# Designs tried in a protein design chat: VH-VL binders against Protein RESPONSE TO ABA AND SALT 1 (RAS1). Part 47

Target 1, 230 residues: Protein RESPONSE TO ABA AND SALT 1 (RAS1), of Arabidopsis thaliana (Mouse-ear cress) (o04515)
Amino acid sequence: MPNTSSSQSFTIFVDGWLIRHRYFVEQLMCASSLDETNRISLEEQQSLVAQFLSHCLQYYQEKFASVSLAGDNVFTFFCPPWFNSYAKLILWVGDFKPSLVFKLTEVSVADLTRHQKDRISSLKSETRRKEREVMRDFALVQQSVADPPVMLAARRVGAVGMVDGEETDLEEAMEVLKAGMAAAMNNADQLRCSTVGKVVEILTPPQAIKVLRTIGQLHLRLRDRDQERA
Key: E = the ipSAE of ESMFold2; O = the ipSAE of OpenDDE; V2 = 0.75 times the mean of E and O plus 0.25 times the DockQ between their complexes.

## First folded at step 18 (VH-VL)

Design k48 (from k42 with light chain R54L; framework fv_ramucirumab; at its last look DockQ between E and O 0.90; V2 from the best seeds 0.83)
Fold by OpenDDE, look of step 18:
Structure k48 (fold): chain C 230 residues (1-230), chain A 122 residues (1-122), chain B 107 residues (1-107)
Amino acid sequence: as target 1 above (230 residues)
Amino acid sequence: EVQLVQSGGGLVKPGGSLRLSCAASGFTFDDYAMNWVRQAPGKGLEWVSGISWNSGYTYYADSVKGRFTISRDNAKNSLYLQMNSLRAEDTAVYYCAKGDTHYLFETAFDVWGQGTMVTVSS
Amino acid sequence: DIQMTQSPSSVSASIGDRVTITCRASQGIWSYLAWYQQKPGKAPKLLIYDASSLQSGVPSRFSGSGSGTYFTLTISSLQAEDFAVYFCQQAYSFPLTFGGGTKVDIK
């Protein structure tokens, strides 16, 4: 059986994940549309939030596993084929920018307390700082490609053909690059999950449901290829 | 000084109830998630329950779910654990534990209470 | 639930020895791992958070490393006061879970 590439395996996973995701988004939509009289219990709200977060976490866990095993396919995760053209424009290290959650929160929740606003502001600052750190690390990994050993190997390949020992050096360099990229991706994903989780904890369950609905809907929009035809 | 002072606990029969209390001082109580951790005699640590800073979110270990209730009163800087339908397996030293962050997620426990012994025996 | 497997369960070492304790998670937990020291009859004490960050007031002979599924606590030079049980704890997802503990005995 042809060894399905890690990216292909992940794509298969995503297809199943999306089915579940749509279900969750529907639940979040329903829960967020209920008036105070018909609102689901606090416990049910908490449960829905927890389940959705777990669902999202599962995505990044599987992604990490796939990226770690992807080898040459790691690059695919930086420009995922499962994203539509619009999504590709807003991609930050292979997915949405963590700080986007704050904009989504602002749009989704109109009744934030002053205390919540302050906490969100603080978290936003922290998140942006960490985004910069992730970008720095990513940049360093990219710059490593231009390191003399890699460049020399690349030049030699172009001029004289790879001598057996040089091919191994280039391969090793590529492995280091891939590992670095995978690490950067993982850090970015961690930041995404962390940011969403923290925002949720700042908010009340009803507020969180609204934000998570928006996030969930966004994910669907980013992956829906049919919207490009409309 | 940052401290957690526990009270409650004791001897109870199976099926009985107890309430544990934890009084916090030396820090802004409503800035941190709070937790309960227990340790059976001669055994390891077991996380029991956690509560967010605003009580918006509570989590429980499966072993205590439906029987225990974690709550907090931020005005009183107090954490509580209501324990109902107690079982022999619930016998342990219970610790109040402060999260090192505002969040239940990604938290380590940087401050601990002195512990309270709960014994469930016929 | 995430299972935390700690090894060894016990270790006997001499003062000045390097001691290494490992913790394995049943799944990836990024860096959301803490290490605790517990002395007999006392509450646990936080040593390391976020896998490698040293808690304030903890001696520098303690260090943590690792990410993903494999983590290590190292005592570079064991001291007499380091006689204790050590626990790892994951903070990745609920329920929070601890390792089984490692007893460090000083010869």
Scores: ipSAE 0.822, ipTM 0.908, lowest interface PAE 0.6, mean pLDDT 91
Fold by ESMFold2, look of step 18:
Structure k48 (fold): chain C 230 residues (1-230), chain A 122 residues (1-122), chain B 107 residues (1-107)
Amino acid sequence: as target 1 above (230 residues)
Amino acid sequence: EVQLVQSGGGLVKPGGSLRLSCAASGFTFDDYAMNWVRQAPGKGLEWVSGISWNSGYTYYADSVKGRFTISRDNAKNSLYLQMNSLRAEDTAVYYCAKGDTHYLFETAFDVWGQGTMVTVSS
Amino acid sequence: DIQMTQSPSSVSASIGDRVTITCRASQGIWSYLAWYQQKPGKAPKLLIYDASSLQSGVPSRFSGSGSGTYFTLTISSLQAEDFAVYFCQQAYSFPLTFGGGTKVDIK
């Protein structure tokens, strides 16, 4: 029988995905470094943006499939081995916080119009509200495990011996927690992808390429522990 | 009242051209992405093209790419579809549509034009 | 492209019946699914957005559910004005795509 867990299979997927990711970051770096007279066409810029977003979406699609089938391994996705140790300490629901995109936009783009700034400000407020909703919904799932009847059943497993009814209660509680964690992760990933896509659409293609370059470079740095060497 | 009023359309021979127009009122047009959706006689719905709020991004169904051009004039609250090299398969009712969100994706079409018939026939 | 498959392609029903229409996506689309009603010679009318949210002015007998790849539209008690064609539409990625439609006819 296969011994590879869902999280181990996703780790293998990530290795291949990162090879493609480096290729895209190189293309974004090249496109963002060209001056106006040498800039690739608007059509080529739109194509590069679309391809990078599709590449990013593929990551979250594979993650969703893996999380949905993870069973007991769903907990690994909240602190996943494919991030370095520093990145794991600052994760939000298993990956970057959606609102980080607004800071990355601010540092990457110098020529936002007033209308773009207003739209980004509104989106930022909406994104932060949705972040709080994800956290609230996840907190409700955590409370379902911490209820005294569930904790009483769990204590009996560790102290003496299980009776048949108590084993069923514990198994039900763990299934509720696993389903809730998978749902929270899925909702968080949906918000991540939604936020990036909306920011990109507010921006012009040249502006979006600069933001996506910064996002792509950050993702690479969060996977490389060796970068800490001076 | 939010409205999309369409004009243009008609009968044309294969290889010909038409330009469809859609005039918007009752909402802030330049905050919204806009779309064209078509329906061949007796058939289902097919998304044709979409354009972002500032025209920075345009998308096309593969069946029309290279032949159709979506555009907008935010000063006139108007959306256009330039249709070139028309084929019999392009025969359909064409609708312009506004989303419930400001964006091209994550959107459902909450306001539709009345539709404009385009017939491509010898 | 994301293929949207509706079933059934048609259903015969009586006033008062519960009608359920299914839409399957060829890949996960989160909750980015809308349902439309269309009568002959008219533009589609939005019923449900974001998989389960009821559009303003739509009767509460309409409901949507689902996430990922499997979605349903339910009419809890069919009325005379509900005989129409129903379409699902994904808004996850381009090209945006519609299901093939489900015709709800009088039995």
Scores: ipSAE 0.786, ipTM 0.907, lowest interface PAE 0.8, mean pLDDT 87
ESMFold2 (binder alone), look of step 18: mean pLDDT 93; pTM 0.953

Design u1 (from q2 with light chain Y32W; framework fv_ebronucimab; at its last look DockQ between E and O 0.70; V2 from the best seeds 0.75)
Fold by ESMFold2, look of step 18:
Structure u1 (fold): chain C 230 residues (1-230), chain A 122 residues (1-122), chain B 111 residues (1-111)
Amino acid sequence: as target 1 above (230 residues)
Amino acid sequence: EVQLVESGGGLVQPGRSLRLSCAASGFTFDDYAMNWVRQAPGKGLEWVSGISWNSGYTYYADSVQGRFTISRDNGKNSLYLQMNSLRAEDTALYFCAKGDTYYLFESAFDIWGQGTMVTVSS
Amino acid sequence: QSELTQPRSVSGSPGQSVTISCTGTSSDVGYWNYVHWYQQHPGKAPKLLISDVSKRPSGVPDRFSGSKSGNTASLTISGLQAEDEADYYCSSWTSYSTFYVFGTGTDVTVL
């Protein structure tokens, strides 16, 4: 049996994960700045890319395991305490919007071939379509919870003196909503991981290192301590 | 129309090397990730290795890591597997398999060759 | 390398339904929708039967269907026919370390 809630255990996990993340960002910065006489080998570049993608995947798979086991801690993952206040204002389903990666690629890579550009353009369209599907599916869950019988039970919770059975109806509706939120978050996270992985496979290892550096640096900046004024 | 034809199999002694080839026809070869899958006699399927559309990324099963090298020549529509330091447990029918997309990690294998037999014994 | 667990064998009479399970982990089958199914007749190359959990490629009869629940994917053959006697394998992408894994395989016998 666990001694802590899954969201509290995940917060502890994030602390260790962020230490590894800072190390990887440093390695990506170093690899992207080396000149041709000191450049790490292609094999080392491929290894660094795979390790960073594995590191990123670990975060989302640990999140998935935590949400699936706990169920009722999903609200914390939609507004995670490990993001600063600015980052929380721009989150999409608890994290970066998947299609952001295309803007980051454009600013990070100057030497895309025509084939790469065409494949990125196609992937961008596919990703935006899948983003809409995630939101549509979540909206359907919200509709099922907001059906009149469920909403009638929810209104009764606020009345003076509660009637037997009304609290269990609200609890059941909340569990359906929590399950739908967890499903939406999982689908969004899978799309995040898939989109980054697909962009990497379109790119050469040197190009991918530049994109992953930019992604990693942005991720760190959005976890900087909050300031009174931005 | 769409075909994958493997070649280069045979009988070799342990510790020796062998190079497999796979000739592709009937599709745009560099639009797809490519894979090698093997099957020991009487056993199940084992994924061996995969390579991205532009050779930028290669992956290997743990059992062959460091001994096998996958490569492709998009100009010749050909996939290769260099197998070094062969062991008896590498004895299998080796299939060339085409991914159904240009992404290696998500692909199903929609076109398979008939396989080329590799036998490693003294 | 890691493998996905399937029953060794399954049998049915012509016209019956047969279901084959493929059990992985929350890191592969549970998390990803890149679960695929292959059919292999004796002495033949594998053939893609179902992709992405439940999608049938063109030319695959609609009596083959796929689904997933939790860490288990399932292949169902309804209206079993003699030519369905074959070996069946699932596969899944897992991670950048292990990459691909196949299931242990299931021998389907038509009685």
Scores: ipSAE 0.736, ipTM 0.870, lowest interface PAE 1.2, mean pLDDT 85
Fold by OpenDDE, look of step 18:
Structure u1 (fold): chain C 230 residues (1-230), chain A 122 residues (1-122), chain B 111 residues (1-111)
Amino acid sequence: as target 1 above (230 residues)
Amino acid sequence: EVQLVESGGGLVQPGRSLRLSCAASGFTFDDYAMNWVRQAPGKGLEWVSGISWNSGYTYYADSVQGRFTISRDNGKNSLYLQMNSLRAEDTALYFCAKGDTYYLFESAFDIWGQGTMVTVSS
Amino acid sequence: QSELTQPRSVSGSPGQSVTISCTGTSSDVGYWNYVHWYQQHPGKAPKLLISDVSKRPSGVPDRFSGSKSGNTASLTISGLQAEDEADYYCSSWTSYSTFYVFGTGTDVTVL
């Protein structure tokens, strides 16, 4: 019963979050389209960037909270039903790959300084390294489920039925798996947030607004169910 | 040697302004975010403000928002804090604190100055 | 402004282990594991003790360790020494605002 409630709660959250997200994307679009004469103040740009980052962070915090409480539904977050078919093809540990931010940066910002390029390159290398680490950890969690008494228990259950006590072992193993999966998801999400934050700080506010616009638009496209109806 | 040296503190009346400076040495200044932290006498630490490596981003505690302005001159390896509309509650030892990265949001403060005392009193 | 909650004081005998907790709300503690610990001796500037929950800077003894579970970070001092008598502060990036927050501070006394 608690598992269904967490997923439902998150879905409700996402619906509200998406409304706010659209608003932010529109603001970012407007801010990025302004010429130098009509550009909003630096303070306003900083504020917009900060607010959008906070908005994005809120999504992952809520996700984490939901994943932690989801029990068996934790697996749903690895292939979220709220993503469209296209999104499912590009998913890495339940969302976009952190290193995608660099491609989006390249497309969004044409006037990077040499210094910025060097820092972005360094960050890209670091991010890729951390992506591999997350994948390793994830793989270890998966392996831990394949070798353990759980498989033996599962085999036994298939052959003789669950004996009293084996159910507890299986439950314990499932809890370990769930915890591990939740941790892996959290690490991936942290990497996403961190990567975006770091890119933003390498960039000027006007440059950051362009990148964040692109990221925001991507998120909308990934969640747009109407595209599947067309 | 990596060092931060604060200056500009003193006794001021409420409503007045003061500018603090922090001189950095021994490291590449523009590779790190910088911060101001204050400590009232006999009290705990309070973060005041932070600035990114390129001054693109500045953040403030609610207690000083709209009154204080953080800035930096990377060419001079200097950090500044313009303090306007000073209040008695702003009385504190003000520390310059170096971030351990150029990312403001990720930084721990690995180097601290000795602080400069600001006293706001009638 | 939101503060991280620490015990006011912790005491131990030489050689003992003491733990300082740092607790925030879900909104106060950053999503990122950017929890840091600082040591401050009387009349001195703070010193970074632990970064990023558990990273120990060079020069910090191995008797200092950091951990985090949920919304609570912990600093453990094993083998307590007289020199460890100081104030300890946790710090974290906040999730919904762009500022750092320090803990309320813990006075560690060596008995």
Scores: ipSAE 0.792, ipTM 0.887, lowest interface PAE 0.6, mean pLDDT 89
ESMFold2 (binder alone), look of step 18: mean pLDDT 90; pTM 0.940

Design u2 (from q2 with heavy chain F105W; framework fv_ebronucimab; at its last look DockQ between E and O 0.83; V2 from the best seeds 0.81)
Fold by OpenDDE, look of step 18:
Structure u2 (fold): chain C 230 residues (1-230), chain A 122 residues (1-122), chain B 111 residues (1-111)
Amino acid sequence: as target 1 above (230 residues)
Amino acid sequence: EVQLVESGGGLVQPGRSLRLSCAASGFTFDDYAMNWVRQAPGKGLEWVSGISWNSGYTYYADSVQGRFTISRDNGKNSLYLQMNSLRAEDTALYFCAKGDTYYLWESAFDIWGQGTMVTVSS
Amino acid sequence: QSELTQPRSVSGSPGQSVTISCTGTSSDVGYYNYVHWYQQHPGKAPKLLISDVSKRPSGVPDRFSGSKSGNTASLTISGLQAEDEADYYCSSWTSYSTFYVFGTGTDVTVL
């Protein structure tokens, strides 16, 4: 039975998560607007960065847990109903494309050192490579659905109804698909998290706060349902 | 040859401070995250602290949070651990450990020093 | 969680295969592939044996292999040799608050 309960549980989680997220975004906004005289301590900056990253990580961990339990509802996570119409246009494997972080970095940070730029460039290339790998894996999972055994089962179901035993084959095929999709989603989410984490470590805490602010704001915009009502 | 050499260990009384040093050689020091790992006598490994390549980020185990400070001097290819308010439970062999990547959170420890012994006893 | 769970000891005869398990949670071992294995001989520093679940560094024999399923990572030593007698530790990155956690360690004995 499709565990409709996992998607609902995740939705409830997201509602609470968004409240905390708004708080963090506000903190990041405040921290990024401070002049040199009123700047918070390095320790406080590091703490804020760590807390926000942890907050983001929690989202994807919970998502993964939910996706793993979602059964047929795993597909819902590729086009989440909690995203607005705009978000749906820019989705890559259920969320923002990891390489978007680099564009956001460019917009958010004007004072990158040459060394930082070089590292970011290298990371960008790596990230793009990994994005392609994730897409390949995802494609393989999709192709598996078109495999003859699955197609035959599907055809049989359409023609004569499910015969005893064929239902089990189809169920097994669906489980394989589910597992594959969950794995692909997890890989994509890990890439997102790792990309952000790596960018943060390339940057100074003040620079990182600016980027994380932008990322945080983006997430709010992607989930803001009120914009569709206007 | 890639090498890490710890120093600064010794016998100290509870409540005292000690500073450990780790000298790195044979690799580009500022390309890697660095860590301290300790091992109490006859016990397992415990991660103590980590520092990013540019010192921008430091992390500590709960057991040492607020008492220990990790730092590095990339110009000297050196890693440090300032240990304050030492306790008997801090008695351990302290290893300097090199991360295998730039990034602190995803690194395995591919190079280890031989360790320096810290004994905290009254 | 302060430590990943490992069996206290594992033993095997020369030429046999032994497996060491490392059990964490869905937030560490179960989520990321940042699980590493270290070998430590008595009186020696640890040595990286396996990184990222299954990557073998240069110089590590192919009889060592790593895998992961769910919240449990595994190190398999095939063709057990006398020199493999040592302590083995797994580790994982966990979070931005806890960072690294080691396993409890496993003593491997060659009979």
Scores: ipSAE 0.844, ipTM 0.926, lowest interface PAE 0.5, mean pLDDT 91
Fold by ESMFold2, look of step 18:
Structure u2 (fold): chain C 230 residues (1-230), chain A 122 residues (1-122), chain B 111 residues (1-111)
Amino acid sequence: as target 1 above (230 residues)
Amino acid sequence: EVQLVESGGGLVQPGRSLRLSCAASGFTFDDYAMNWVRQAPGKGLEWVSGISWNSGYTYYADSVQGRFTISRDNGKNSLYLQMNSLRAEDTALYFCAKGDTYYLWESAFDIWGQGTMVTVSS
Amino acid sequence: QSELTQPRSVSGSPGQSVTISCTGTSSDVGYYNYVHWYQQHPGKAPKLLISDVSKRPSGVPDRFSGSKSGNTASLTISGLQAEDEADYYCSSWTSYSTFYVFGTGTDVTVL
């Protein structure tokens, strides 16, 4: 019945997602702060970790679906209106940089074993390599906007005014470019999810809860209302 | 030589229990997540369960959730599957599998055992 | 239980190419690039054939190749040989509740 854009549908999803996100952040804060008498069981900790990770995956899978349908709106996801002005200064390909999780781990847990530290160091190196690959592929997609056939088609339309049929070639070229931009963003999001998931697997559930609490709190800060006071 | 050797299969009645074992050799077992995969006679592959390197995280297919328990003993280089409340539909060849990465997530299974047969019948 | 859809069987003559499809959803094959292929000869354990959509492990002939478009991954066997007669399965990670899913399997017959 009513037509909604993929961006409007995603905004509605995000509203509900943020309610659930605040609930999870509260649960993570509670679980990480309880003393031995009130501590939730290891099984409950494992369940909370899995639920939070599933919650985060739902966000990125819904984003992927929305971006795939976005058409011209794909560019909105690179400068998202649902992030505050401070967050926009630190975004990498539309969201946090994957390697940020290693700093968050360092500040959130103090009891890493040597084996865990070695595995985190190895994962950090691999993540930085993949970040460079995402940036390379992203740069190649951006350069396609200046591809001579696309620029020549756009100039021909403008120079002769409205000419039937010629905008179809430009439109097809722009669809390829939009698909390439969407793919680059998806690769960045998959690296974000993969890196957090692998860090969690290296950690014990109590350690992971502390890191996920910090990640969850950061996600809330990225979406706090802008402060306009001097 | 990297090897996985399953054991503990057999014929059991519905509702009974079995414990499968998988002995690992030729690699650093306690660095890797481990998995069980099964194949019913004449049927395809089904992932059953996985466990992280330090036992911190375990996951189960819906079909076995609450009935099966995966565990590991890194001191013995061994993976286990405790199978309770067995049903006829659990009849299958059970494989132990290792991923090509350390992680449960994203891993392809690059090393498999030969499997141990479990038959659930009256 | 969710499964990835594969054709029941495909066949070809020696030297021909065959392609096996593996169709999932936007939450598995369509979302992740972590799609894997396994070869299983009768009475044997599966063998990893292709990882991460298109990567060949050491020892896998270059006549095996993989690709993905949308929610469908594809395995192509070029220059079909008698030893390629086997069952083939795809797999993908899905979620923290279901975890891994395999395809329904495809029997390849060499005529």
Scores: ipSAE 0.767, ipTM 0.887, lowest interface PAE 0.9, mean pLDDT 85
ESMFold2 (binder alone), look of step 18: mean pLDDT 91; pTM 0.939

